# VHH binders against Uncharacterized protein AF_0307, part 3

Target 1, 238 residues: Uncharacterized protein AF_0307, of Archaeoglobus fulgidus (o29937)
Amino acid sequence: GSAVDYILEKNFGDRFVKKEFKLWPYYENIKEVIKWIENESDAVAFSSHTARLFDSTLLERRGIKIIPIIFVRHPIIRIHSAYHYERKQVDIFRPGPVIARNTDFKGYVEIRLAIPRQEFNVSNFHVFRLADMLHGEKNMKPLEKALIALKRLPFIGLVEEFEKSMTKLEETVREYFPEFKASVIRTNVQFSPDMPLEERLKIIKNEVGKDFYKKLMEINEEDMVLWEKVVDMYKEGF

## First folded at step 3 (VHH)

Design t2 (from d9 with L98V; framework vhh_enristomig)
Fold by ESMFold2-Fast, scan of step 3:
Structure t2 (fold): chain B 238 residues (1-238), chain A 121 residues (1-121)
Amino acid sequence: as target 1 above (238 residues)
Amino acid sequence: EVQLLESGGGEVQPGGSLRLSCAASGFTFSNYAISWYRQAPGKQREWVSTISSGGSTNYAESVKGRFTISRDNAKNTLYLQMSSLRAEDTAVYYCAKVSYRYGSSTWYDYWGQGTLVTVKP
């Protein structure tokens, strides 16, 4: 599981639920997500890789307050981590794991870019996901939608500042669940060395070469803008 | 000027085979992934197969095991070998190149004109 899923399960037990959905088309996705939230009347924490974001007023009208828990990370590191995660999965049907197991990192990026509705997994992923909160704004560019969504969110996490993110998550959730604990260490792992961001990027650049690394930065230009905004927010203590 | 030109389409009976070609020019062919797409009458354009710059391949479930994508970098040519053809494979087949440029939201900057494949009983 993800660290956040682990924390939510520890805090809420059987009131924490997970479900996956077909990503496309958008309105069928959010219809099924809303139905799921309404039908799980005893649940308070919901996790999904494929539930798409939407205008919160759709549920506020029904007396349901939603607190999205969204994390961003450096886009190149996210893609590289997704590749390695997916290639370890024994799944013969989902495109991501199948592609990851049958190619190297460069091929994984190139093939996903070439498939409609797969490209966002390797190009401007965070912008794509956050822009969904303003899906109805047809004349606005995705990056603009994502930046507006960012200002409206009660919480945004930054993987590169994981401990600070956990503290902010705890503060945000405790407004509704006073007993919530996110910063408590509940495993035997007391200390784990982390490779600095710059060193991880150097390793990836050496793996793929300078030309392909430049292409990775180009296809993730919007995600870089968004990520840098969140980095600045964390430096300013937002 | 980037150009893609498809050829090799035609009529074939169910169970038959065809080989499509896509001649590429105006870019360093060996550095890019290239894809095959198709559009059947009255349907949306669908992805068929992609081959990466390094030769890794992937296929839509509907064609897996029946179609083989390949490339010849010396000839700047992409191929699609189609076998065990079915009536539902009837479509115009297109070659497409992915763009990787700053400030561009266009991922398929170049499409070929297409080549028609008709599978007729």
Scores: ipSAE 0.227, ipTM 0.647, lowest interface PAE 4.3, mean pLDDT 86

Design t20 (from d9 with S105T; framework vhh_enristomig)
Fold by ESMFold2-Fast, scan of step 3:
Parts: structure tokens; C-alpha cells; sequence
Structure t20 (fold): chain B 238 residues (1-238), chain A 121 residues (1-121)
């Protein structure tokens, strides 16, 4: 999130830090993330695309309280947006940008599904990320882990309800930082809801065809369950 | 029944070329992405290349520029043209139709029996 990063930087200045990590293996990732958080003793806000979630008690035992800031959006819209974002990157090494620049949207999805450890980028992405909070629960299904994680989170954002999400973010963070403001004064292309969700989905369906669109829904059926729960939370004034 | 049958493996010298084929049956070949994987002795299977249903291709860094994946939908056949072969390319090569999603406990992945490629001086 560029909008969330902007808000955090405006509120915290030099106490806002960013870092990326290798995603695999899981325990090496969280070891480096925990080390980063502990070593940035003056920082209070941390942003990363590649820091994986973990049981917060690992840091609470060290006297550090963590408040995850996570946004969910419609799975197909997320994948389509990720594809177009990655196409604009000049990165010649990371698989996502390389695949995106050399394929159309349909090919991007198909190729990532065929490669181990790339499939989660186009299949049940939100479930993959949230299930990491219960990574150690080997006999529990990923969707079950993600739903438990959702209930434990002090905040969950919904891109389709951006203004309400910003209000909730402000309320949540203000419990710890009373002067925190979640106002955005510049455009944010990643969170811009200038086209209705239904119209965007129709455009994508026309782009890939009905059969492939059905396949996109099938490979994201768990993310749809998770997204619909968050949508319902926002409709009920959560 | 989904079936994948590889052929074309053999022994070649470093710098040589081989073309592998994979004959597919039991599904609508043109509607699916199909991949090549390989497994060297004592190693895990590694992804080599994928061709999408629309013909878009991608390659593992270790083979990029040396290998070319292609398909003939009329013949239900996948190809891997290998050039500038190295000793490190020695492996059993597998044709694979992968049909899985993250988080699912039910996945269908179909593998051929493999074809051995040996690069020896």
C-alpha cells in the first residue's frame, strides 16, 4: 500500500521503516523479520511486501506489541492489479515482474499456477498471507487458519471501502498514538476506486473469457470466502 | 484418463542438442498450460519451463536462452528443444499438467514417466 505507507511516513517520519525479505523458507523469513523489528529500536511503523505474519506472542514475550495493518480486496481485482503493477516494474530478477512483462494476463495466471511457490500470487493470496499467523498448526486447513487470524486482528482493511478502512485504521492506531491521522492528501493509484467493482469484474471477464474467469473464481474460492466475510463486517458497521 | 508420455531423451556431448516430446491424451490439450520439469540424481524435481494455453512461455533462469518450449495443439504434443547442453542438464525430464491451487487439500497433478537426458563428454 502506497497510501498506507504515505500515511505512516507523515505520522512517524524517521520512525517509519521499510524492508524486503526472501519469502522462503518460512522460519528463516520470520527470523529475519523479528531481528529487523528488534534492531530498529527507534522505529514504530514497519512496512514490507515480503515480511510474513507470525504468532505475535513471539514478540510480546520480548516486550514488543505488534499491530498488523492488512488490507483485503476482491481476489480477481487484486490479481489483475498485481499483474499491471508488476508489468511497470523494471526489475529483471524477480519472477512476478519478469513473467508479467512477457505474458498477457491469462498467461501470467497460468504460468504462476504451474510453478511451485508462485501459485499463491494468483490463488488464494489473502488466505496464504493470513494463515501464516497459525503456520505451526499443521493439521489445520489454510482457510481455517486465515479465519482464526482474521478474528485475532485488531484491524482489517477493505480496499472496496477505502474511506471506512481509513477511519478504522485511525481509530485502531490512536489507541497507541493519540495524534495519529489517517488522512490522504495525494492520489493513490493502488487504492483508487474510480470504477465500480462490478464493472471492473465485467471488463476482466471480457478480457479472459467466461471459461477462464470461472477458473479464476475456482482457484480463489477460499479468498472469496475470506473477502466476503470482511465485506459483511464492513456492511454491519464493524 | 489423463496421460503424458515423454520421448526423445538420450546421451549427448556437451554443447549438443536434443528435442524432447510429450504426447498428451485424455484432456483438451489446447485449454491447459503444460510444463517441463527435471530431476537430477539425488536432487528434488525442479521447474524448467511452462507454455500457457495461449502460447506464452517462461523459463527457469538456468535454461533461459538455451531451451525453447513449444506446443502443437493439432498433435496434442509438447516440445522442449534443448541446445548448448551442459553436464548440469543431466536429469530425467518430466512433462507435467499441474492443476492445483493454494490452500487446497485436493489437487490433481499429472506427470509422465520421464525421459533420461545424459550429457557426457
Amino acid sequence: as target 1 above (238 residues)
Amino acid sequence: EVQLLESGGGEVQPGGSLRLSCAASGFTFSNYAISWYRQAPGKQREWVSTISSGGSTNYAESVKGRFTISRDNAKNTLYLQMSSLRAEDTAVYYCAKLSYRYGSTTWYDYWGQGTLVTVKP
Scores: ipSAE 0.380, ipTM 0.754, lowest interface PAE 3.0, mean pLDDT 87

Design t21 (from d9 with S105H; framework vhh_enristomig)
Fold by ESMFold2-Fast, scan of step 3:
Structure t21 (fold): chain B 238 residues (1-238), chain A 121 residues (1-121)
Amino acid sequence: as target 1 above (238 residues)
Amino acid sequence: EVQLLESGGGEVQPGGSLRLSCAASGFTFSNYAISWYRQAPGKQREWVSTISSGGSTNYAESVKGRFTISRDNAKNTLYLQMSSLRAEDTAVYYCAKLSYRYGSHTWYDYWGQGTLVTVKP
C-alpha cells in the first residue's frame, strides 16, 4: 500500500487524504467512512487500512461515484509480510504491531486466531474485506459475497503483477481523471523482484513446519480461491 | 467437552501479587493458544494476555511488565502471575479458549466460570 499511496499523492497532492477507523462494529465503521468522504469535499483520493467496503449505492444516491482500489496477494505471503511490517512499527497500542513485536511468526498467527475480530488478519483476509460490499446479504457465504464483489469491481490489483496492476489502475482512473499518470511514476519506482513465490512459500513452510503450514492453508482456503481467480484474470485479461 | 476452571483469586492491597491458575480438560492442551480476559463490574470483557502453543506471549498494554502468562503442558494448566496490582485490576478473571474452526465457519468459545480479584486498601 505505500507504493499506491505514493502514486495517488503524486497525482492528487493535497486532494489525497488518509484516515484510520475502528474496524468494529461494521455499521459504525461505514457511517464514519461515509462522513469522512463527504466532509473531505476537496479530496478525490482516499486511503485507509481500516475503512471497510460497503454497498456503493449508499454514496451513488448522493451523486458520489466510488472507485475502490484493492490489491490481493498470495494469502500466506500477505500474512508473513504483515507480520514483518508490523514488527517494525513502534506503535504500542494497536494489536497487530504489539503482537508482532512480542512473538515469532507462528505465535503471531496463533495469537491473532485466538482473539475475536483479530482472526481475519490471518484467516481469509481478502474474502473478509471484499465480502463487506455485500454485508447485508445474510444468506450468502463470505466467499460467495467476495466473488460477486470481485465481478462488480472496476479494478482489482494483484501484488505479484504490480506493473500490470498499475497499467490497469491508470486505465480505470483515467476514465474519470484524464490526466492521471502511473507510467512516469513507474520510472521512479524500482520493483526489484525478490525471491520467486514458490521459494518464499518453501521458506515459510520450513519456518513454521509442515503441520502448521497445512493449517495456514486450511484457514486461508477461501482466500486461495479468490487469489487464484485474480491470478487467472491477470493471465487472461492482458 | 472442553472445560476451563480458574482459581487463585482473592483480595490484595495495592502493590500486592496473586497467581491465577486455569485447569484445562477435554482437549489437547499443548496444541492451543489460550487467553486470559477480565471483566470489571458494569464493563465489557477485555483481553489481558495470550500464550501460543509454542510459548510465545503477548499482553494488553495496561498489564505489560506487571503480569506474566505461562503454561505447564504436563499439568494442562495455564497461569497468570500478577504483580504490582492496582485498584483498576479489580475484576473477574476468565480463562478462554477461543478457536476458529475453518471447515464449519464457526467460532468455538470456551470460557471458565471466572475467579474474582479485588484490589483494595
Scores: ipSAE 0.258, ipTM 0.669, lowest interface PAE 4.1, mean pLDDT 86

Design t4 (from d9 with K97A; framework vhh_enristomig)
Fold by ESMFold2-Fast, scan of step 3:
Formats: sequence, C-alpha cells, structure tokens
Structure t4 (fold): chain B 238 residues (1-238), chain A 121 residues (1-121)
Amino acid sequence: as target 1 above (238 residues)
Amino acid sequence: EVQLLESGGGEVQPGGSLRLSCAASGFTFSNYAISWYRQAPGKQREWVSTISSGGSTNYAESVKGRFTISRDNAKNTLYLQMSSLRAEDTAVYYCAALSYRYGSSTWYDYWGQGTLVTVKP
C-alpha cells in the first residue's frame, strides 16, 4: 500500500513507477503488465493495485528477475478497511466507491458479493490474488494454488506485523539492491500500544451483528486459512 | 491536515465525575472508529474505549460500567463520560482516529495532545 509506495519512492526516486490496468480478462491484464515492465527500461520498482500476479518464469525467460511485494491482513479487517477507503473516493462512476458511499458496511458486502467480478473484493481476496501465480492450473482449487504460490514467494508481508514485515522486506530486497532501506518516518514517533486484533474484530462484530459476522467468516474461510499460515510464519521467526 | 483537540480534564475527588470532549477536523469524522486512550506517569499508553462509525461501543475491562463513550457526527465531536473515578484513573487522556490499515495504531492513527485527569483524595 501507500507506506510501501513511500519506501519505494524514497529508495528509487524516478526509477519507481505506478500504473493501473483493466483487471479482466486475466491474460490481457498480464500481457499489459509485462509490456509495462519491459517498456519502463529505466525503472526498477513498480506499483499497481490492478496488476495481477503471474508465473515468474514468464519474465525470467526474458532476463528479468521479479521480487513481488505482497501483504496479507486479517480478511475481515481488509474488507472493512476497503469499505472505508472507497467511501472517501470522489469517483462517481466506479462500482466500489459508488456502492461504499451509498450503503452501510453490510450492504457494501452483500451488493459486491452479488455482482460478477466484484465478489472477490469481499470474499477470499488474498487467495484470489495469490492463486493468479498458478492461473493455468485449471483443476486445482484456488486455496491450493495460493498456498503453493506462498511457498514460491521470496517475500510475504503481514500487516499485523508491520515492523517485522519491513525488516524482512529490507533483507529480501538488499540481496539485489544493497543500499535499500525500509525504515519509515514513524521510527521517530512515540510508540503507543495497538488495539488488540481480537478487540478490533469484536467492534466489527458488534457493528454488523453475530449472524452477519458468521457470514463474513464463512465467505472468507479460505482467506482465513491463508492468513493463519502467514501469521504462523511470522511467529516462527520468518 | 487532521486535528484532534481534547478538553474537559481537571482535578476530581474519588467517586467524582468528568466529561471529556474531543473536537475533530480535517477528515470525514463519521467514517471513522474513534477511540480514547490514556497514559499514566511512567506507563505505556493503554486503550480505554472505542466507538465505531456505526455507533457500536467497546470498553477496557477496568472502565466497564463507569465510563460511557459517545459521538456527535454533526459537531465532529467525541465524548467520554467518566463516573465513579478512582486514583488509578489518573492519566493524560487522548483521542485517536482508528485506522484498520497496516496493523499499527501509530502509523495512520491521528492523535490529539491530550487532557490531564487527576483523581486525588
């Protein structure tokens, strides 16, 4: 997100570029992403909300080594955060911002879940995104693809362990860019304890009610498996 | 851009009451969960209470039944009604706009300068 963008811009300046893409269909998306990476010959850092993941060998065959920088977070927190973010956008045409500004959180989830190609924004988002690395494996379930992708990634960030994630990012990137620093301006501010994750989830549960919270957990069951595995990696000193 | 300004602190006897206010500007207040935190001398900041954008409330166990959090979206103001005050409630009280992003409250949370509450016999 924006904190990683700030770090990349600080490290690489003009060699950091951003672009957005049409999400669908998958192969047109990755074709345009690969073309963008190849055409930005002076750039080394690339950021996009809409670039989809793909088999890294596609670029390795072209002499380009890619280090994907991907973060996961608790699925319900992610959806709630996305709702509030989209409410702030002044976009009057795109579905996400328009839906978010015209309904409550429950309505936002239910409407997006009912719309083809919008449901992934509120159901198993991380699994959807990581499974793209094995998009060609037609008979594998999305969760299986995402777990294999996780094992192949040189880096995975965990929002709930942001400081550890920044340390791991720095270590990973410095193998290729020895001068890279993932320190952020907040290192100079007084640390205040975060509200515990369980308490934040309790606030959301109280906001939506127990029945809807159960529905959110059910439609994000695969994302919960993926998130818990990343949490375990971080607990084990990943 | 964002400002949070606390007021209403002061000295009070044990068993007394105070009402704290937090005036917010520079963001869409109604879209945020807003929290009260406190910091006693020589201690870390601790969470006290949160009210969600939808009005759901949560409290630290130490203040349940004694404190009430509320908000007025038309006035962009957060309140904390404190009753049955104890010596251990002595602290600087801060309001914060809670972010669900990045997992760290210090990264995108907006903090006020605080208001001192002293409970003395």
Scores: ipSAE 0.000, ipTM 0.202, lowest interface PAE 13.2, mean pLDDT 82

Design t5 (from d9 with K97R; framework vhh_enristomig)
Fold by ESMFold2-Fast, scan of step 3:
Structure t5 (fold): chain B 238 residues (1-238), chain A 121 residues (1-121)
Amino acid sequence: as target 1 above (238 residues)
Amino acid sequence: EVQLLESGGGEVQPGGSLRLSCAASGFTFSNYAISWYRQAPGKQREWVSTISSGGSTNYAESVKGRFTISRDNAKNTLYLQMSSLRAEDTAVYYCARLSYRYGSSTWYDYWGQGTLVTVKP
């Protein structure tokens, strides 16, 4: 997130724009996102936490080619990181920050899981987001949609392989913007994790206990399939 | 057999107060987050409030500052204290133990029978 935003701002300056949207309902969200992209005619880089994915042909037929920049990370690490990030926000309206501020990590997961339209924040988040590219395929399961979306993406990042992800991002974007740079230039921005994945997972498991950790793995089993697929892609040097 | 039974509904004037109860049985009540939902005539069911197993609470924006959710684990009972009631609070109120997983049904989907709250001048 913020590291990618920094890179985009450095490369594109005023041609980099950010906006947030109401997440629901789906078709109203993508309608507003498409309008935003079309109306920001001078912009070339767009960042949003709440813009939902859609079939890119909706913009391609209008002469706009888009390159989604999406990162995947271990599902449990993502949820734990989201909890701590949201606790630091003083937002009094959005459910995430409000719930995170008023409970511990276990309570955050329990409360969001119990509320429709909040559960995806702690259960199969990446599958939820990627499945949007095939929204409307009613006879296809979300994991199937996400795996097909993954094959269609020109780029997929992996947080656990951040430096390799930056190299691939640079290669992908340079096809359209030859001057694009995704390298670290000795800034205050952190581009790499400071702790090995296995050690961080052990810390979280010790924090929540083995029974809750098992439940957390179960509610994220589809995200684990998706994450492992991306890990394999990175090991194979795709 | 998991059971949830609501009570305490009734008719009240705008600005009034009511206390709803939900009696739970068939599971270890203290281990679960429990929620209040409501459904007005002709509308979809909407979330009102949740209390975690550890006692942390959260509320829908429309009821913040007016409603208070609480639990008594010794009595296996969930409460909703409602104050400053408005006409738009008129609904059947449901107690629920829900655990969702994206892309499928709930892990657990237990609903009470509901209790009617009518707010009218």
Scores: ipSAE 0.112, ipTM 0.592, lowest interface PAE 5.4, mean pLDDT 87

Design t6 (from d9 with R101T; framework vhh_enristomig)
Fold by ESMFold2-Fast, scan of step 3:
Structure t6 (fold): chain B 238 residues (1-238), chain A 121 residues (1-121)
Amino acid sequence: as target 1 above (238 residues)
Amino acid sequence: EVQLLESGGGEVQPGGSLRLSCAASGFTFSNYAISWYRQAPGKQREWVSTISSGGSTNYAESVKGRFTISRDNAKNTLYLQMSSLRAEDTAVYYCAKLSYTYGSSTWYDYWGQGTLVTVKP
């Protein structure tokens, strides 16, 4: 998200705004997010780590067209990267950084999995996030909602294809802002940006052991389905 | 088959201490993170503390520094040592094994019967 934030700030200047919202303990902030977007009438680009996704038709009915900028990543690599990132934060209140600083990677996963509404940070994160776009559909399973949301999105990024994702983002945004430019920027990561996916997974598997790696795959089975769909989209020239 | 049995609750005055126990059976206790939750009258259940299979611990901000979670894998037992108890700690305390089911976004959760803690002046 820092790379995308930089691109948005470069293109839009003071028309790019950032805000964080409370998630703990209720994990509901959709009304606050919508109000923020409505109240920032001069802004065109919005970034948040804590804002939940919502049905974009809620704002389209009010004359505001929304282009969600969402990236997916291999679920195990995402969790491992989140753990290392959160360990570096000095935050003493948010659960993620606090847990990450006081546990090893296995403990981080186990503790978050055992706490309701923290489990989504280590289990089916992408499915959980995208399902929020169909929050009103009470009779659908989260994976079904996420797959429907994916089909409706004007853009979906894939971290493993970051350069192609930036090109696609530029094409999508230029429909509304012809001068928009998405410069390729690489964010600092635990692994080299050019390390092959298979090698990164092997490193993590060796770190945690085969049994725990199997557990990580099991608790992220739905995210694997979603991630593979996005990988296929990118293989077919998406 | 999975069973969690809490004990050790009771009445205590503000500033007092209690030790809760949770006896687990029907699963390989040492392989799982186990949590303490509580529910005050008329309120939703809230997380209190978790201990990982490896012994790493974490606590809700409201109990940090006052409560200590521990486990004895040989006895399949989880403990919560509670000190400096306050009126707002009055609740039914539950031992919980919470986890996702493979191939599903649905929770499989196992809760004990609970043990009542009353902090009364």
Scores: ipSAE 0.000, ipTM 0.316, lowest interface PAE 13.0, mean pLDDT 81

Design t7 (from d9 with Y102W; framework vhh_enristomig)
Fold by ESMFold2-Fast, scan of step 3:
Structure t7 (fold): chain B 238 residues (1-238), chain A 121 residues (1-121)
Amino acid sequence: as target 1 above (238 residues)
Amino acid sequence: EVQLLESGGGEVQPGGSLRLSCAASGFTFSNYAISWYRQAPGKQREWVSTISSGGSTNYAESVKGRFTISRDNAKNTLYLQMSSLRAEDTAVYYCAKLSYRWGSSTWYDYWGQGTLVTVKP
């Protein structure tokens, strides 16, 4: 998120805007997101952690073409990263930051799993978010929706292949903005792409123990399928 | 041959300080994240701290605010500055390069021989 935001701000300046939304209920969220996009008529780049995905035809009917910029990362690393990010937030109302500041990583996962509408933050997060593109398909399972959404996306980023992702992003956006440049960013984050994936996973496994690590893998089994699919796409050089 | 060689361990009173060093050779040090681990007698090895190739740092909750990890790429050396030491910090401290060869399922773990830190009243 912050690295892509930096690239978008550098390329588009005042034509880049950010906004956050209430996640629930789904249709109220997308109504407010669509309203925001329509009201920011001078903007061309939009960033949000809480805007939910929807059928792109809703905006295409209004003459607006959308290019979603979405990144996936290893599910366990995403949850661990979210825990540490939320601990740093000064927020007394949102459950994530409050829980993260008052417990360890294991407690954070267990508590969020037990609370309705919080469980997706620590269980199959990417599947939950991508399935929103096919929210109206009542007879499909979430993983099936997420895999179909993945095939329909013009771009999908992989945090573990950040530089390749930036190259693909530049190629995709340049079809509409020829001068767009996804410059190499020298920002260091807790789980930098420079850190080997397996080293980070070993660090987490040693922190939580083998039994809890097994539980994390089990509750994220659908996200593992989705993440492995994106990994394979990147290996094939698409 | 990849080699990691730790030094700087010793005996210290509670509340004292020590600086550990890890001299690396046989690989391009600046390109890799390097970690500190520790192991007390009869216990499992636990992670202490990691520094990325770009210099970002991470710490176990038990040492955060007391330990500082740093690196000197020109000298191929990793450091751990330990302050406010406690009896529970008594352990053998290991320098580690933990890695995986992408696309092969092959694991590469490089460990030093360790340096003993003893915190005694």
Scores: ipSAE 0.000, ipTM 0.109, lowest interface PAE 18.4, mean pLDDT 82

Design t8 (from d9 with Y102F; framework vhh_enristomig)
Fold by ESMFold2-Fast, scan of step 3:
Structure t8 (fold): chain B 238 residues (1-238), chain A 121 residues (1-121)
Amino acid sequence: as target 1 above (238 residues)
Amino acid sequence: EVQLLESGGGEVQPGGSLRLSCAASGFTFSNYAISWYRQAPGKQREWVSTISSGGSTNYAESVKGRFTISRDNAKNTLYLQMSSLRAEDTAVYYCAKLSYRFGSSTWYDYWGQGTLVTVKP
């Protein structure tokens, strides 16, 4: 997420804005997000961890084209990464950082899973977020909504294919902003390659044990379907 | 007052070449991305190419490798060099200064009068 924020800030400067919102209830969230986008008339790039997706026709009817920039990641790696990231935050009020600082990874998952409106942070996170695009479809299951949303998105990133994702992001955004460069992060930042996906999953499995690892896979069953679909798109389609 | 004036269109045989020009005035030309669009008879207007203020270029798949967009900031002029022309390239070509407003079939604020390109067998 922060890598994308860095790229947007480098490309757009003061035309890049960030804001956080209350996640619940859904319709109050999107009302405030839409108001924010409309009121920031000089801004062209918007970042938020708490802005929820909505039917794009709500802004298209108002003459505003939105290009959502969304990345998916292997669900177990995402949860493990989020746990370690939240442990570094000094926030004493938000549940995520507080829980993360006061328990181990297993405890973090169990506690968040048990709390209403926190469970999505450790169970089918990507499906939860993408399904918001079709929130009004009451008779459709979340995974079905997420897969339809995926087909409608102009861009979807895959963290495990970061370089290809940055190339696709640049191509997508440059249709509207020809000077946009995603390569700035690759040329200006040097780091060691991440451990391979399979090795990272083995480390997590060893950390939590086979039984808990099976539970993580089960509670993220829908996210696994969605993630594998995006992986296939990157292998087959481009 | 923003003005864009296209020129250079005409009739050409298949496989031929033409160079289109767009003279810009009323704004700081070097600070903006400028695009070429075209509209074939009985078809919707389509994007052809864009060049950024910094010189980065993008092309529609149908013209990639055959057309070259360029600019001369000292002359406030945009160019489109067209080669290997095909019958399907027959269209009125328009110069446009980009806009991000949507709600129409176009996404530009300002555009010129157009210049006709006819590729005849």
Scores: ipSAE 0.000, ipTM 0.093, lowest interface PAE 21.8, mean pLDDT 81

Design t9 (from d9 with K97A S105K; framework vhh_enristomig)
Fold by ESMFold2-Fast, scan of step 3:
Structure t9 (fold): chain B 238 residues (1-238), chain A 121 residues (1-121)
Amino acid sequence: as target 1 above (238 residues)
Amino acid sequence: EVQLLESGGGEVQPGGSLRLSCAASGFTFSNYAISWYRQAPGKQREWVSTISSGGSTNYAESVKGRFTISRDNAKNTLYLQMSSLRAEDTAVYYCAALSYRYGSKTWYDYWGQGTLVTVKP
């Protein structure tokens, strides 16, 4: 569960549903996601780690309006957080948790980077996910697709600006659900203030060493461009 | 100059065993995760196994329990011990120190020329 899942469950109760899917291949994934949305006739809020994004007009043509709720985070912090989260999972079948439990953070990055279709979990994750909205655009580079997707989204969250993100989420959802409340939850650890970004990055750099940290930044250079764009949007009060 | 040199390939009977070696030079071997990949005739390149710089390992489901990856940092050498070989293991085997690019299935910074493994009836 994410912080956003808690807010959606609080607002919608039984009309909030969660499901996971096989990530590959892309068109099989979105076919199953669309089927799930159509079959959950009473649900209005849907959460998944593995549902891939697609052109929302596909569902609008079927009479379903979709508001994607996507959050971005500093890419190095995201990978480090994913590693520690997966280590706590008891899943003995899924590759992420199995790899995370059997190696250190550096090894987790190295092994996932080496495995086809696992590399996106440690390299340009946000760009990979957002580019799915323009999956059919064969002549566009992934970063270009992600930046276009960003402009088309009704909402984009920034983990480092969580309270501002919740305010924007409330404004966006209230167009369709006037009673929606995205208030900050103080009893959930996920909403607690974290260590300053610079200090956390320094800890990670010390853990993996300067040379590997440089490699980690290089394999996430597109995510850095995307994250900085969202940071700028939040500074401008979009 | 960075070089990876595979050896140990050859012809074996089904159920047989082979040990592949990859000798590395021109870079600090102990600082790299190294992988084995294979490519069967007419098929796309497939990931087989990875060993991290720290020695942790992971395997493709098709080879898990049959293949063992290991490294000797003092000799700058990577190994793949293959047992219970099957006809579908027939492929050219490559060792690689990899970088990945968004959208790419595989991207090699450093890789060898490959060694052929043929499993014959």
Scores: ipSAE 0.560, ipTM 0.795, lowest interface PAE 1.3, mean pLDDT 86

Design u7 (from g3 with R98L; framework vhh_7yz9_2)
Fold by ESMFold2-Fast, scan of step 3:
Structure u7 (fold): chain B 238 residues (1-238), chain A 121 residues (1-121)
Amino acid sequence: as target 1 above (238 residues)
Amino acid sequence: QWQLVESGGGLVQAGGSLRLSCTASGFTFSSYAMGWYRQTAGNEREWVAFITSGGSTTYADSVKGRFTISRDNAKNTVYLQMNSLKPEDTAVYYCAALTYVSYGKSWYDYWGQGTPVTVSS
């Protein structure tokens, strides 16, 4: 999300704001996120790593149109990237950085799975996050909520198709901000940006071993369904 | 049949120390991450400390520097050494050997019955 943050800052300047929300030990922050958006009346672009998604109609009825900017990526690569990112953070409000700094990648996954309400960070993360958009649907399974949310989104990005995602983002946002530009920003990442998906997965599999890799795939089965659906959307030119 | 049996709780004065033990049977202890949680009346269980199968440890901010988690795989036991105890550490302490949980699936966790710790001012 640093590339998207950079794009939003370049387009909107002081009308772009960032905030992190307390998640541990409490994981419900939708009311706080909504109040933040309402109170930042001069801002038009909002970024957060910790804000939970919500039903956009909650703000639309108050005259605030929301365009969620969400990116999906291969779940195993996402978890591996999250581990390395969190090792470098100083955030004292989230257990992720503390765990990441004190163990290896396998230990990071094992510990987060063992902590209730932290398992979503290493198991079906994208499904968990998108399902929040249908929070009121108590009797619906999380994957079903995520797939319905996906159909309702004006934009969905795919990290593995970053340039195409930037083009679609620009098209979507320009409906409301005609001068918006989503220039591709290349930053240093854990793997080469041009490395094929299969090669990156092979590196991770070699790092953790076949048995642990199988466990990672199993605990992310729902995220694989969601990710494959987004991949298909990008191949079919939705 | 599996069991987790906690011991070592009790009453202690603020500034004192206690060592909690949790002994496991009926499963392959050495393959599991082990944790300590605590619960006060009317509140959800909160995480205190974790130790992986490989021995890596992590702690909640409220106990870091005061508590130490360790394990002895030969004895199938996990320990929580609690130093510089505060009245707010008063809780029932639970040992857990946790299997993983995926968002669309549930796996059985091994939980102990809890051991009470009371810290007087």
Scores: ipSAE 0.000, ipTM 0.282, lowest interface PAE 13.3, mean pLDDT 80

